# VH-VL binders against Mediator of RNA polymerase II transcription subunit 18 (MED18): the designs that were tried, part 20

Target 1, 219 residues: Mediator of RNA polymerase II transcription subunit 18 (MED18), of Arabidopsis thaliana (Mouse-ear cress) (q9sjz6)
Amino acid sequence: MSMECVVQGIIETQHVEALEILLQGLCGVQRERLRVHELCLRSGPNLGVVSSEVRLLCDLDQPEPTWTVKHVGGAMRGAGADQISVLVRNMIESKVSKNALRMFYALGYKLDHELLKVGFAFHFQRTAHISVSVSSVNKMPKVHAIDEAVPVTPGMQIVDVTAPATSENYSEVAAAVSSFCEFLAPLVHLSKPSISTGVVPTAAAAAASLMSDGGGTTL

## First folded at step 7 (VH-VL; framework fv_roconkibart)

Design s38 (from k7 with heavy chain S100G)
Fold by ESMFold2-Fast, scan of step 7:
Order: C-alpha cells, then structure tokens, then sequence
Structure s38 (fold): chain C 219 residues (1-219), chain A 121 residues (1-121), chain B 112 residues (1-112)
C-alpha cells in the first residue's frame, strides 16, 4: 500500500488563466489535458463500521478508454500528523477492466457520485513528483451520459495537488507540497480537503460539498 | 535554431510496416510534445496523434489506434512513428510537428520537412 | 470528432485585393480555461505547413500584419488585407480544444 500527500482548493473560473500562467512558469511545460470520467463508490454498512472509498477513473482523452481503480484509505492521525498542513493518506491505484464496476457492486459497494472532470494538469518534478490539476467538476443527469454533463458549481473550479509518498518519505514529500503551495497562495488557498465525520476526504467529497443544496446525484 | 529533420522517402508493399524518424534540435526535447500528421496526395491534413516527450505516453486518433505506435529515443532527441499493416490508402506525406504552447494545444510552431511513404504492389 | 468546415474551398484573388476565409466548427471551441484553441496554417506549394495564427487572433512570429484572425465559439475568419504573390497556397483551420485534433478541408488561394 502506498501513500499520497494531498491539498485542495477552489478558484473562480476568471482567475484560472492567471493560475495556468503561474503553473507553467513553476512546472515548465509539462502541461496535459484533463478529461476524466470518475465513478465514486462507497462501501455499505454491512462491510463494517468504517466507510471506505473506491474510485473508478477513465481517461477519456484516449480512443479506447483505460480504467483505473483508486482505493483511498484513512488519513494519518496523531499529534505529529496534526502538525502537518498537508493531508497524508494510504492509497492503492491499479489498472482494471470496465467489468470492475460490476464486481464492486457484487461486493456491496454502491455508487455515490458520477463526475466528469475537465481541465488541465501540470507535473512538478524536483524533490517529489507533484501533480496539480485544475478542473471543472461536472455531473451527469443519467449514469454515463457524458455529453449531457453540467457543472456542479458554475464559475468555480477545483485545484487538486497530489504527490505519491511512502512511509519512509512522507514528511519530506509533505514539506515539498507545502512549499509548492506557498508559490500558489496569491491566486488560490490550498489546504487539507474538508472532512465530514466518518467520510474519507477526496475530490468527490469536495464536489459533494459544493452540491450540498438539493440533489444533482446521478442515482 | 529549432529544427525537425525527418527520415527519407520509403516505398512499401501492402501489409508491410514503415518507421519514420523525426530528429529534433535547438531546444529541450522533453519540454514539448511531438505530434504526427499525414497528407495523402492532393488531400488535406489529418492528425494522427501525439506523444508526451517527458513521460513517453502516446495518444492516438481512433482511426490509427492498433496500427500506429509512437516511440522516443531521448538520448538522441528523436521521435518515431511506426505504421503497420499498410494499405494503398496509407500513401501520404507524414509530418512531425512540435506543440510549442505545451503538450495539448495544437500550436504546431515547427514542422519537419515531411516523409513521403508510398504503398504500392 | 469535431467537424471543421471551411468556405470557400477554392479562392481565386487578384494581387493587392483582400481575401477572406471562413471556418465553422460543429461545437464550441472554448476550452474550460477560457481559451479558444483555433489556429490557422498555411501550406505553400511543395512545403510543410506553417503556423500563421494561433488562438483565434494572435499572429505567429514573422507573420505579416496583413493577416488577421477573428471569431468566437464556432465561427471564425481569416482575413488577408492585401494579397501578395507569396500568399499562394492552401490555408487550413484547425482546432486543438477537443480530442482528437481536427483540420478543415483546406482553402486553396490562387492568383487570377
């Protein structure tokens, strides 16, 4: 099981161009298009007291879409962890077939959210491999109705900063992420993802927070 | 001075494969994506796909998926396009081009000179 | 795929006169970052294509000011204020907003 360091922020669409210019200067020219179909699954009550999150991710920027499963574990806890400005958590990511969705349903998982993220990503390789994505989060009125996607919160976009880590180097990686965030502070405030009691923090949870007023779930 | 220099013309039989090279100079090779286009005689331009020169990850247009492979040799700043199971309608001039804005904009600021691939019996 | 439609496909012009080429896309070319990735390329006879205009209206380095681009959303225009002999060739519009990238059919500009 590997780990990842995560911070998240929100930016108004009108300021995205300024952030993109800043990111291009910081990261060089390693920008990539982002168009990802995300299925967020939650474990049912019968799988234990602690809920877990499984995300199925499809890169739509490919002719034959490839699927990956990302299993997000609990955040690191304790006095030492509470002093870190970056969320550190366990994470497993692996490539799967589209048939994986049926298997998770058979295991008692349920679809929580279905999202389409559209935007761009940059990679910063120095002490740590830091990925930063800026995307609009869109929901579908019907499962897999990608062409009918509509923004969850018009005029706002999500900024996600992640970096892979291990149990040995997570402090160093967290420090690198924190330092990187200081360069972005004039345009976007990045912090630990918001956490509801008993919920694992994710980009999907942030989208759910933006959708807190009345519906917009696909199922 | 930025230059993209492609390999020479090729004549192939139907069913064969062709591998075209594109050697870059005058800039940091891994900082810009490389795109591939083709143009049949007397016809318009067609985009085939791109490759991220930093990660080596290619993205192909649907029409070419399964027949085309993009690869890199970063030690000599060279990109390759290999097209297999050639048909007569693959006869075209093949171009490489740098995406000068970043990895995904279509801002093709420098192009190779083109490589004519003729597929005939 | 986003379909790019150019008009006219053949454009005979008299030296020194203005010329205009239209390009329409089957869907909006405004990306989520607010940019419109609509570009214009010129292919002179026997040569590789060359970039003329990027992101609707920006001239590439070395491109004469007689070339201008305009438009928004799905409707774009390339204008040449006074055609010169060196402007002969095939003009292509191209979109980089949606995957896969697509080109228009091309407009052949000829001196009559």
Amino acid sequence: as target 1 above (219 residues)
Amino acid sequence: QVQLVQSGAEVKKPGASVKVSCKASGYTFTSYAMNWMRQAPGQGLEWMGWINTNTGKPKYADKFQGRVTFTLDTSISTAYMELSRLRSDDTAVYYCARDGYDFWSGYFDYWGQGTLVTVSS
Amino acid sequence: DVVMTQSPLSLPVTLGQPASISCRSSQSLVYSDGNTYLHWYLQKPGQSPQLLIYKVSNRDSGVPDRFSGSGSGTDFTLKISRVEAEDVGVYYCMQGTHWPYTFGQGTKLEIK
Scores: ipSAE 0.005, ipTM 0.519, lowest interface PAE 11.2, mean pLDDT 81

Design s62 (from k7 with heavy chain F103L)
Fold by ESMFold2-Fast, scan of step 7:
Structure s62 (fold): chain C 219 residues (1-219), chain A 121 residues (1-121), chain B 112 residues (1-112)
Amino acid sequence: as target 1 above (219 residues)
Amino acid sequence: QVQLVQSGAEVKKPGASVKVSCKASGYTFTSYAMNWMRQAPGQGLEWMGWINTNTGKPKYADKFQGRVTFTLDTSISTAYMELSRLRSDDTAVYYCARDSYDLWSGYFDYWGQGTLVTVSS
Amino acid sequence: DVVMTQSPLSLPVTLGQPASISCRSSQSLVYSDGNTYLHWYLQKPGQSPQLLIYKVSNRDSGVPDRFSGSGSGTDFTLKISRVEAEDVGVYYCMQGTHWPYTFGQGTKLEIK
């Protein structure tokens, strides 16, 4: 089964350049630009029960926009999963046509929220393929009004560290991600994304939750 | 070799508290969660909870919430289980056990030898 | 809480003969990750429990191949192809899918 190992954190904009320099030095390659239009879809009313979450991702940085559907499944739970500092969860990711949104609407899905992530990413191939993205999370005042996007959390950016895994290697991949997080710890504090029974947090809600955990300023 | 060594048998009066220790050796203590179970004489096994040995954060089964406390001393690779307000039906052998290394939930690959706690007048 | 029911509770067997233990759960043990968190332990007289089988059918290191586990959903079986004297003890099934973790009541295997 397809799985991913995930940690997230938040970083003040003033520290982003230092993180970028650190990541650049680690790999010795040019950074990849990140500009992704993310649509989060949900099936019907959830009313406190677990609902299906589907994310439709449009990569706007490529010469021709590419579309990916990402279905986030159940996260590992229990003592073993709790012991590690990395979230391990089922995930299906597939390339799709530009008509995917129409198909999901026909299946009864509804748009929950829409985000534009802008920043950069680095990819590291060692024991695991680790992807690190640093991005501002932006919301549109009108559906698909990408050029009018404004930051959800001004002065802060989200750091996502992800690595694909399988049923056979997720322990090894999680350990690799955890070690990588310790390397980044002086600049950014990475932790498991928030998980709620019946409700999957949005990227914006996850960022707000991280800030509430002492990663940001509250009024 | 992985080994979990528990403290010796205890005899307590009703209303007292007991603290059982579990000393680990042969592996990196903070890499594996520690679970606690008990077994009343002639009865089956009952799960009490676990403690994350990296963060020190415990998770208790509802039946024991408010009476049990899991703690750690990572400098000596030791986990502790303290059960308060003891009743005669708390008489049991208490076990610590290491959670599986493969991040998989709900199985224990190494167990302590057990600590008999007897609660009587 | 998920109730785990074992059958039989007492299992007298003749040396060299096969033995079979059933474990039934009150709820499906298939988690959303596709895994089934059902495990088997053996507690020999006067000893701590020891792991035999994890995730339905995987033998723990050092466990003889005469032990096998099978099943799906709510119905599981532990089989011993040829019972040896060292197999005497109480066998427990356990579920790790639902919180809190729960054990079956145990099956006592005895030589007759």
Scores: ipSAE 0.015, ipTM 0.584, lowest interface PAE 8.2, mean pLDDT 83

Design s67 (from k7 with heavy chain W104L)
Fold by ESMFold2-Fast, scan of step 7:
Formats: structure tokens, sequence, C-alpha cells
Structure s67 (fold): chain C 219 residues (1-219), chain A 121 residues (1-121), chain B 112 residues (1-112)
């Protein structure tokens, strides 16, 4: 089954350049721009007893905007999961047309939050495919008003580390992510996101949670 | 010393395909994106797209989408550009160029020597 | 697509004299990260293009200090303080801010 390993942190904007230099120093690394329009949708009671959340992601740096739907399942639980320093969860990700948004609305999903993430990403192909994104999280005052976006956490940026995994290899992937976190620890304190039972937290909620937990940069 | 060495000139008929190679040396191949450009005789430069040499993920300029394919052979530090369904107006010198780190930012610090592709009947 | 307009397209210059090339974009080149992705290249006769200036004003390694770049938003300038024989060629500005990347028409610098 499709899974992903995830850790998150927060970094002061003034320390982002130092993190970028550190990431650039790793072999097999490329920086790419990140400018993603994220629609966070939540379901109501018509889809079951528990509310669920999905993300619709649009890469704005493509000639034709492409939409991706991402639905995250509950985090892995149990004795084995409790020993892992990295969040491991089921994940469904698919390319979709713009008509998919209309279909989710028809199924009873409602727009919860709309975000614009701007920054950069690095991809590492080692024992696992690890992606690191560093981005400012911006909120729109009106639906699709990208030009009017304002920072959710001024002076702070979110750091996301993700790696795809399967039920067969998630332990090895989690170990690779954990080792990578140790490498970044002097600049960014990456932590396991809160366990969810099928609700996908928004970038804004993740940033708020990390700030409350004391996750972030050191000086 | 960083070098990008391209394959030799090609002459093709309309409707054919051409595959140009770009062999890199003197740096870690997977640390820098590879970009492709072309220049028709007596004309300016035109950007075709880039490929992430670490992930193998290509990104094509819209006018070439569906006709161009960027691929890699990381074991020999080589990038490839294949252009299909050739037209006479595809006659150009094709260049590969290394992105100087800031992937997708579009400044190219090293260029291949160019490959002339002539499309004529 | 972002249109890059260079002026002049033909630039005859006397050796040792200064030269100036203008580049104007149809849209602002300031990216959402605060950087301005405007670059300058020189293509000498029979050669591949070579990078001169990246991100408005930064000289590439080995580029003489007589080359300088300036500008902001949509208006940019490349200056050569004292033209030398080796500077002959076609100069291109390029934007990397907007998809797809686009080049100016080129400015041919010739010694008169």
Amino acid sequence: as target 1 above (219 residues)
Amino acid sequence: QVQLVQSGAEVKKPGASVKVSCKASGYTFTSYAMNWMRQAPGQGLEWMGWINTNTGKPKYADKFQGRVTFTLDTSISTAYMELSRLRSDDTAVYYCARDSYDFLSGYFDYWGQGTLVTVSS
Amino acid sequence: DVVMTQSPLSLPVTLGQPASISCRSSQSLVYSDGNTYLHWYLQKPGQSPQLLIYKVSNRDSGVPDRFSGSGSGTDFTLKISRVEAEDVGVYYCMQGTHWPYTFGQGTKLEIK
C-alpha cells in the first residue's frame, strides 16, 4: 500500500539561506522552485461519522496548471510505530482535472482553507527518495485571490520532509528520513506531526502545532 | 574542468525524429539541472525545457510538449533530447546547458558546443 | 509569454569607449521569493552562448569587472565601461522568472 514518511519543522526566514546552503552541500541535490496553490477540503457527515480532509494541489509554475488530489489516511499505530521518530501514514495521491474540484463539492466536501506556498524544494535519491520543501505559507482573503496572499506566520517558514514508502519498506525509509533529520538538526528541529485518524492537517495548522511544541530553528 | 560535449550534426527528413546527446564531465552530474535550448539560423535563442538530473523529472516548454522527450543515463553522465515529427522550421543548433544550481531559475553557467540539426526534403 | 525587448539591436562601438544595452520585460521579473531572475549572455561568432551576468548584477566567474548589470522590475541595463575587441558578439538578456523562460532578440555589438 502507498505510504509516506513525514517530519515537519519551522525555521525563521533569516536562517533559510543557511539551511539552503547546507542542503546544497549534499551530493545529488537540486533546488527547484515551489509555488503551489493548495485547496484544503473537508467532508461532512454525508461521507461518514468522522470528518475527513483532502488537499487539491496546483503547481503554478507549469505552462498549464496541473491538479493533484492528496488524501492522507490515519497514522500507523502500535508498539512498532511508537518507536519510530518519523510519522508513517497511508497516502493516496492522483493527478486530476479541474473537474475533480467540482466532484468533491458534489460529494459534500467544503472548502476549509486556501493556501499559497512559496519557496523551494530539494530532492535526494539515496536509499530512499527524500523531498525537502522550505516555504512561506500564505492565506488568501478571497477564494483564488493569489495576488492578495498574505503570510500566515510572518518571519517563519515551514520545513516539510517527505518520502514515499510501501508496507514492505517503510521501516528502511523512516530510518533514512530520521538520519537526514539528524543532519539538519543544527538549523531545523524536525519533529513527528501529531497522529491523525484520517484527517489531513493544513500547512497553517501544522505550523501552529510546531510552534506550540517548540519545534523550530536554533541560533 | 566542467565540460558538456554534444553529439554530432544530423540531417533528417520531415516527419523523422532526432536524438541529441549531451555528456557531462568535471562535476557531480545529479547536482545540477540540464536545460535545452535551440537557435534557428540567424535567429535568437529559444528555451525548450529542463530535466532534473537527480529525479529524472522533465519539464517542457508548452510549444514542444508532446514532441520533445528529455531523458538521462546517469551511469555515463549523459542527458538526451529527442524531438519527433520534425518540420523544416526545426532546423536549428540545439544546445544543452547546466543550471548553475538554482534549479528552474534559468541561469546557465556552462553550455555544450551545440548540435546542428537540419531538416530538409 | 513574457516578451523581452532589447535596444539597440545593432551597436557599433569604438574600441575603448563605453557601451550600454537595454532590456525591457513585458511583466515584472521579481519572483515571489524576492529574487529577480534577469540574466545576460554573450554569444561570440561561431561559439556557444556564455553567461556574463546572473540575477541582474552578479558577474559570473571570470567575467571582467568592466561588465556590470543593473535595473529592477521591468527595466534592465548591461554596461561595458571600455569595449575591447574580444567583446564582439551578440548579447542576450533572458528572464527566468516566468514560464516559459524567454530571451531578448539579441544585440549585435560590432567594432567601428
Scores: ipSAE 0.006, ipTM 0.584, lowest interface PAE 9.1, mean pLDDT 81

Design s75 (from k7 with heavy chain G106S)
Fold by ESMFold2-Fast, scan of step 7:
Structure s75 (fold): chain C 219 residues (1-219), chain A 121 residues (1-121), chain B 112 residues (1-112)
Amino acid sequence: as target 1 above (219 residues)
Amino acid sequence: QVQLVQSGAEVKKPGASVKVSCKASGYTFTSYAMNWMRQAPGQGLEWMGWINTNTGKPKYADKFQGRVTFTLDTSISTAYMELSRLRSDDTAVYYCARDSYDFWSSYFDYWGQGTLVTVSS
Amino acid sequence: DVVMTQSPLSLPVTLGQPASISCRSSQSLVYSDGNTYLHWYLQKPGQSPQLLIYKVSNRDSGVPDRFSGSGSGTDFTLKISRVEAEDVGVYYCMQGTHWPYTFGQGTKLEIK
């Protein structure tokens, strides 16, 4: 399995423009729109063990929807990993057909939650390939009702910073992400999405938790 | 030169609490986690937990959860381990040890000299 | 908890001869990243433990090359090619793969 370095934060919608301007000023960046339909799946009772999170992501900003599966695995959990402010976890991501959801249901997986993320992303390459996305997280009142999506927490958006890593370079990549966090610290506070040993946080729980923490992002 | 210097031996009665200190020098204190271990007389080593020296947040082994408290005084590069409700089987040499800089690997490259805690009468 | 079992528990060795210590874990120590977090420590009489080998086979700074570690999965070995008087003490293996971290019961190396 590949690895990723990840941190998350929250920002008031009114401050998003200031963050976007800062990010646009960085050398070697590229901006893109983000509109992703995310399905988070959990194993059923007959699979019996707490497992890695499975996410199906549909990029709705493409002319024809494209599908990706993301398996989020074990995170570093030792004292050294705890000491740094960046989460390093196993992750595998691959392109799949639109039949993937049906296949996971047949394997006993159940839909845990469904989200629509809308915003923008920037990518830049220096010592690591760092992606930063700023998005509103929206929930659907019923399965696949994308046009009826409503914000999980109105007036707040999530900032995700991620960088792919390997077993050979994760320390260097984590350091690069940590430096990027310091660069963004005046505008947004970024932290690990989870500090739990052996527990993989659900995307919905992470979104709800982060979106409820407004301390330090008020006018 | 990296050094971890612990406080002196303690003798406590059952039910009391003991607080052991570990003063670090020769490196940036907040860059490395601090682990705590103990060793009962004639027995092997037992890991108790670690404390994040940057955030001050501790992690405890389940056996000690609720009885042990790890704290810091970063102004003097010192970590503390307090064990409450002492029993005779808590008699041991207690060690602090610096965690490795390796993110994936938890191994202990420098150890304090140890603090004997005796729980009797 | 992961149980670490060392063998032998007592190891008398003639000065200048080789010595070998085995460590077996109740679960695989290979983490999902492909690394194996097995480490060896030496505790000399009256002293604190000191690191010898980390991640199966890497010698810590200052550790003589007569010490070597090997193994995979659940079976690990520490070898001393030529025992010296200063090597007397108790050797402990430790696993850092699974929470909580656990040590073997120790192997006491004695001369003669």
Scores: ipSAE 0.012, ipTM 0.559, lowest interface PAE 8.2, mean pLDDT 83

Design s82 (from k7 with light chain S32Y)
Fold by ESMFold2-Fast, scan of step 7:
Structure s82 (fold): chain C 219 residues (1-219), chain A 121 residues (1-121), chain B 112 residues (1-112)
Amino acid sequence: as target 1 above (219 residues)
Amino acid sequence: QVQLVQSGAEVKKPGASVKVSCKASGYTFTSYAMNWMRQAPGQGLEWMGWINTNTGKPKYADKFQGRVTFTLDTSISTAYMELSRLRSDDTAVYYCARDSYDFWSGYFDYWGQGTLVTVSS
Amino acid sequence: DVVMTQSPLSLPVTLGQPASISCRSSQSLVYYDGNTYLHWYLQKPGQSPQLLIYKVSNRDSGVPDRFSGSGSGTDFTLKISRVEAEDVGVYYCMQGTHWPYTFGQGTKLEIK
């Protein structure tokens, strides 16, 4: 079974350079540019069933845009889940055609939101393959109006840490992610993405939620 | 000091393949992407693609997609560029170059000395 | 692909005089992160290219301050305030904003 371990946080733009230097030292690997167009789809709840999230991701830093579907499922609960500082969830990721949006609509999914993430990422390999990305989350005034994207929360960027796991190794992977977070703690505090209304939160929603604790939000 | 040392000149027939090596020293090999460029005699520079030295994932310019393969041997800090189905217009000096000063940003701070590949019947 | 156009292609200069090279791109080189990935390289005769200026105006380590870069959007300039004999070679502008990365045709600077 395919799973992933996830933590998320936010950082002020003025501190991004310091985080980048720290990540270079910790990961020992090159940074990569990140420019991803993300469509977040949600299944309708029926008979009180919690909806699931599907993300359609387009890597715009490729010669031909390619689409990937990422289906995220239920978070691990009970039997020690409360002791784990990272979110562990079922995840299926596969390459798809541009027709995927129409197909998911036919299956009863609806577009929740659309955003553009711009920033950088580090991928490092040791006991687990950990990916860390630091990006501005940008909103478009019209569907696919990428060139008109504007920041959702000016002056703030989102930090995502993810690692793929299986049913056999998720505890080791979660421990590796948790350990990695300890090295980043001086500059950014990473935690489980909060789950509200029974749906896994989106990056834009998470950023808005974090900003609202500081007084105001632009969402 | 940082140094990129490439393999020696090669002469190939049309239809053959060539494999150029680029050995890095003086820095942590897996911390920087490796880019490949070429320059035909008397002509300008042309970018061929890059490879992530930690993950081994390559990215190729569309013109070379299907003919070029980038690989690594991290145990000896060496990157390779293999170009297949050679044509006379592939005659060029091939360069490897490190992607960034500190971080990947689409510029090249250190270059290899170049490898002349001549394709002739 | 983004087309990079340099002018002039041949630049004879008297020692000690200033020199200026223009580079124009077919598309804006401002990336969504706010950076402009326009860079300048020098290839001296018989040598590999070497980085001079990165992101429009930043001199690479060891590059003399007589070299300066400027510009925005699609129009960029490399200036040498006082040309020295060691400055002879071919100058290339390069964009790293759009896929694939592309170079200008090159400007050959010679002492007259």
Scores: ipSAE 0.007, ipTM 0.579, lowest interface PAE 9.1, mean pLDDT 81

Design s83 (from k7 with light chain S32E)
Fold by ESMFold2-Fast, scan of step 7:
Order: sequence, then C-alpha cells, then structure tokens
Structure s83 (fold): chain C 219 residues (1-219), chain A 121 residues (1-121), chain B 112 residues (1-112)
Amino acid sequence: as target 1 above (219 residues)
Amino acid sequence: QVQLVQSGAEVKKPGASVKVSCKASGYTFTSYAMNWMRQAPGQGLEWMGWINTNTGKPKYADKFQGRVTFTLDTSISTAYMELSRLRSDDTAVYYCARDSYDFWSGYFDYWGQGTLVTVSS
Amino acid sequence: DVVMTQSPLSLPVTLGQPASISCRSSQSLVYEDGNTYLHWYLQKPGQSPQLLIYKVSNRDSGVPDRFSGSGSGTDFTLKISRVEAEDVGVYYCMQGTHWPYTFGQGTKLEIK
C-alpha cells in the first residue's frame, strides 16, 4: 500500500521569488512549470454518513493532456503517528480516461469545486524523494471556464510538500520532510494539513483555513 | 564556466536513426532542464522538446512525438537526442540548450555548439 | 501552435544608426502568473544562438545597454540604439507562454 507524507503552508506572492531562489540552491533539483486543472468530487449523503473525495487532475502543460485520479485516505493512526510533525496518509493515484468524470457522476458523486493551479514545482532526492510545489489557486466562475479563472486568495500562494512512502519507511520519509520544513522555515511555515475522518481537505479550503488562522507563513 | 559540448557531425541515409549527445559542465546538471532545437539550412529555429534532468521525464513537440527520444546519463552529465526514421528534410543543425532558472523563465541561457546531421542517399 | 511573425525579414542598417525589429504573436503571451514569456535571441554567422532579452525587456548578463525590448500582449519590439559591427546576425523572437515553444522566422541585420 502506498502512502505519502504531506505538509502545507502559504506564502505571499511577493515572497515567492525568494522561496524559488532558496529551492534552486538545493543540489539535484529541477524546476517544472505547473498548470493543473483539478476537479474535486464529493460523494452524496446516499453513499454513507461520511463524505469521500475524489480528485481528477489534468496536466495542461502536456501536448496531449492526460487525466489522473487521486484518492487520499485518512491520516495514519497510532502512538508513533501522533509524534510525527508531518501528515502521513494512504494514497492511490491512477491514470484515467476523460470519461472518468461521467462515471463518478453516475456513481452519485457531485462536483464540489473546480480549480486551476498555476505555478512551479521542484523535485529532489535526499534521504527521500521530496516534491515541493508553489502555486496560485484559481477558481472558475463557470464550470470548465479555465480562461476566466480568478484567484481564491489574491496575493497568496499555496506551498505543498509531498513525499511518497511505504508502511516500512514512512518514519524515515517523514523525518526527511520535517528537516526540509526546517530548511524553508525562514520563508514559509509548513504544517500538517487539516483532515477529518473520511474527508480530505481541498486546496481551496486549505488556503482559506491557513489565511483565517494566521499561521502557515513566517513572512 | 558553463559549457554544453555536443557530439560531432553525422551523415545518415534515409530511414536510419541518429543519436546526438550533449555533455554539460560547470553547473549542477540536474538543476536545469535540457531543451533540443534544430535549424534546417537557411531556415529558422524549431523547438523539439525538453527533458527534466532530475526526473528523466521528457516532453516532445507533437511534430516529433513517436520519432524522437530524449534520454540522460546523469553520471556523466550528458543528455541524448535520438531521431529515428530519418528523411531528407531532417537535415539540420541540432542544438541542445539549458533552460534558465530565473523565476517563470522558459528561456535558454546556454547553448551547445550544434551538431550537423545530413540525411542523403 | 502560436505563430510568431517578425518584420522586417531583412534589415540593412548603417553603423551608428538605430535599428528596430517587430515581433507579433497570434495569441496573447501573458501567462496566468502575469508574466509575458517573450524572449529575443541573436545568432551571429557560424555561431549558436545567444540570449539577448528575456521576458520582454530584461537584458541577459553581459548584453550592452544599447539593446532594449518592449511590448505587451501580442506586439513586441527589439531596439538597438546605435548599431555596431558585432551586431550583425539573425535575430529571433521566441515565446515560452504556450506549448509548444515557437520562434519567429528571423530578421537578418546587415551593415550597408
């Protein structure tokens, strides 16, 4: 079973360049353009007392756009998990056809929100494979109106740090992510994303939550 | 000093394949994407695609999809471009170029010297 | 694909005089991040292209002040305030906003 280690934060747009310079200072990293169309689907009340989320992602920076489905589970439980400063959760990711949206609608899922994420990502190998993305989160006023996307939190961008793990190595991977957070601490405060039983937070909800809390940035 | 050094000129017959190398030095190879361009004699520049030097993931322009393959040997800081099923109109100077790493860039700050590939029978 | 159109294609100039090259794109080059990824390259005879200007108006390291870039949206200009002998070559505009990246057809600058 695959797992991932996750931390999240926010940064003012004016400080993004400083963060990028810091990230470029790390050996073995590569900058990638990020332009992703995300559809977040939620199960209806008829499918149980706890809602579930499915995310359909399309990489718009490809010559032939491809779709993936990502399902993230609840946080890892246990004595050891509570001591870790990084969120550890089950994760399933698979490539799918464009028909996936119609299939989920037929299964009783409804579109919760639609986002366009624009930014950049770095990937690097240390004691773990760590991915960091910095993106503006934009919403559409009309379904699939990508050209009309408007920022969810103007002047702010979301920072996501993720690393794949297994049940055998998640502690080591989480420690690597935690060390990386310490390296970025002068520019951005990274913390565990909020998650409830059977429900995973959306990028838009997470950004709004970080803004209202006042945490998630040290700038 | 940043340098990109490409392999020497090639003469190929139609239907053959060619593999051009681009050896990088003077910087951390995996921190910059490598782009490939070509220029037919007396013509302008044409972008072929790029490869992420850290992940090995390539992206190809549609015109070349299925005929071109980008690969890496990170142990010697070298990128490769292989073009198959060569035609006479593939005769061109092929360039590798490093993507810059200024914020939101997508531009090429250092170029290889070019490799002339001639396709004739 | 985004079509990049340069004019003129041939630009004869006298030493010390100004020169101007136009570049127009078939689509807006403003990216969702607010930046415009329009760049200018110079290819001197027998040499590889070299970067002159990036993101419309920023001079690359070592590029003389006599080179300047301007423009917005779909209409861009490269200016040389006083042409020198070493400026001879083919100038290309290039867009990095839309996939795939595309170049203009080139403008050959010659001393008359």
Scores: ipSAE 0.006, ipTM 0.567, lowest interface PAE 10.4, mean pLDDT 81

Design s93 (from k7 with light chain W99F)
Fold by ESMFold2-Fast, scan of step 7:
Structure s93 (fold): chain C 219 residues (1-219), chain A 121 residues (1-121), chain B 112 residues (1-112)
Amino acid sequence: as target 1 above (219 residues)
Amino acid sequence: QVQLVQSGAEVKKPGASVKVSCKASGYTFTSYAMNWMRQAPGQGLEWMGWINTNTGKPKYADKFQGRVTFTLDTSISTAYMELSRLRSDDTAVYYCARDSYDFWSGYFDYWGQGTLVTVSS
Amino acid sequence: DVVMTQSPLSLPVTLGQPASISCRSSQSLVYSDGNTYLHWYLQKPGQSPQLLIYKVSNRDSGVPDRFSGSGSGTDFTLKISRVEAEDVGVYYCMQGTHFPYTFGQGTKLEIK
């Protein structure tokens, strides 16, 4: 199983252009459009002893939608994990077909919540492959009603920084992500997602909670 | 060379407090958490808690919460453990130990030499 | 608190012979991240404990390959393939899965 290094922050919409300019200058690459429909599914007790969470991600910016299943595993714990400013966790990500949703429903999974993320992303290729996305998080008034999506937190956007890692290199990758956070600090303050230590600002914590556990629909 | 050097033996009366120091060298002090353990004479090991050396935030085992305080002086790479309202059953060798090299926690790769604290009237 | 039970508490062994120490936990030590936080330490007479094995079977740097750890869930074993004089001391298992971290009572290894 692979791992990822993750930090998250929140930025006012009025400052997004400044952040975009800073990111463009960092490595000279063009920004990429981001428009992703995210479905968070949870298993009930009937699927075994351990409740599990899976996320289905649909890239809507492609002519043919691409589906990805992401299973987020346990985050590093204890004193060592507490020392670093970056969340390190196990994760499995795989490309899947449109049938994935029906398959998970058949296995007893339930839809916890769904969101539409719209914004842009940058990818930086160095010793570590760092991805940074800046997006508005939007909720649907009806299940799958993408065209009717409205912002969860008007005037605010989420900044996600992720980098894939392995058991052999997570230390170096985490250090690279930490350095990147310091570079962005004048415009956005990045920290571990609230679920790990609670260091995310209150507004961002509310938005992150909705993305992870809140905003459940009755499907 | 990684080394943890603790302060010398202490003799205290019941009700007093004791403060043990643990000076680190040979590595970046703020990159590793510091754990505290104790061992009563002829008995096994007992974990007391850890302190995040980067933020200064401690985590105490419930048994010691309210009586123990972990602090730091990062300018001299030193961690402190203060135990108050001492009882005779607090007589033990107290150890500091560095959390493991990798980010997966719960084991200790380097230990201090130990500090004997004797509580007697 | 999770109770860690070691057996035997006293282990007399002839030099060059194998030795085995068992450690049992009152609860499963498998964490939600898939790791099992069961570790072994050796405390030689008059010295501080030293790490031998972490996460069930991983030998710490500099630890001879005659030491091996195994087990899963609640039952764990430390084996020494051939005991040497420098192996004398008290062996402790420790769990790091549940808070507070807890240690076994210790197993005293002595040469016959």
Scores: ipSAE 0.012, ipTM 0.567, lowest interface PAE 8.3, mean pLDDT 83

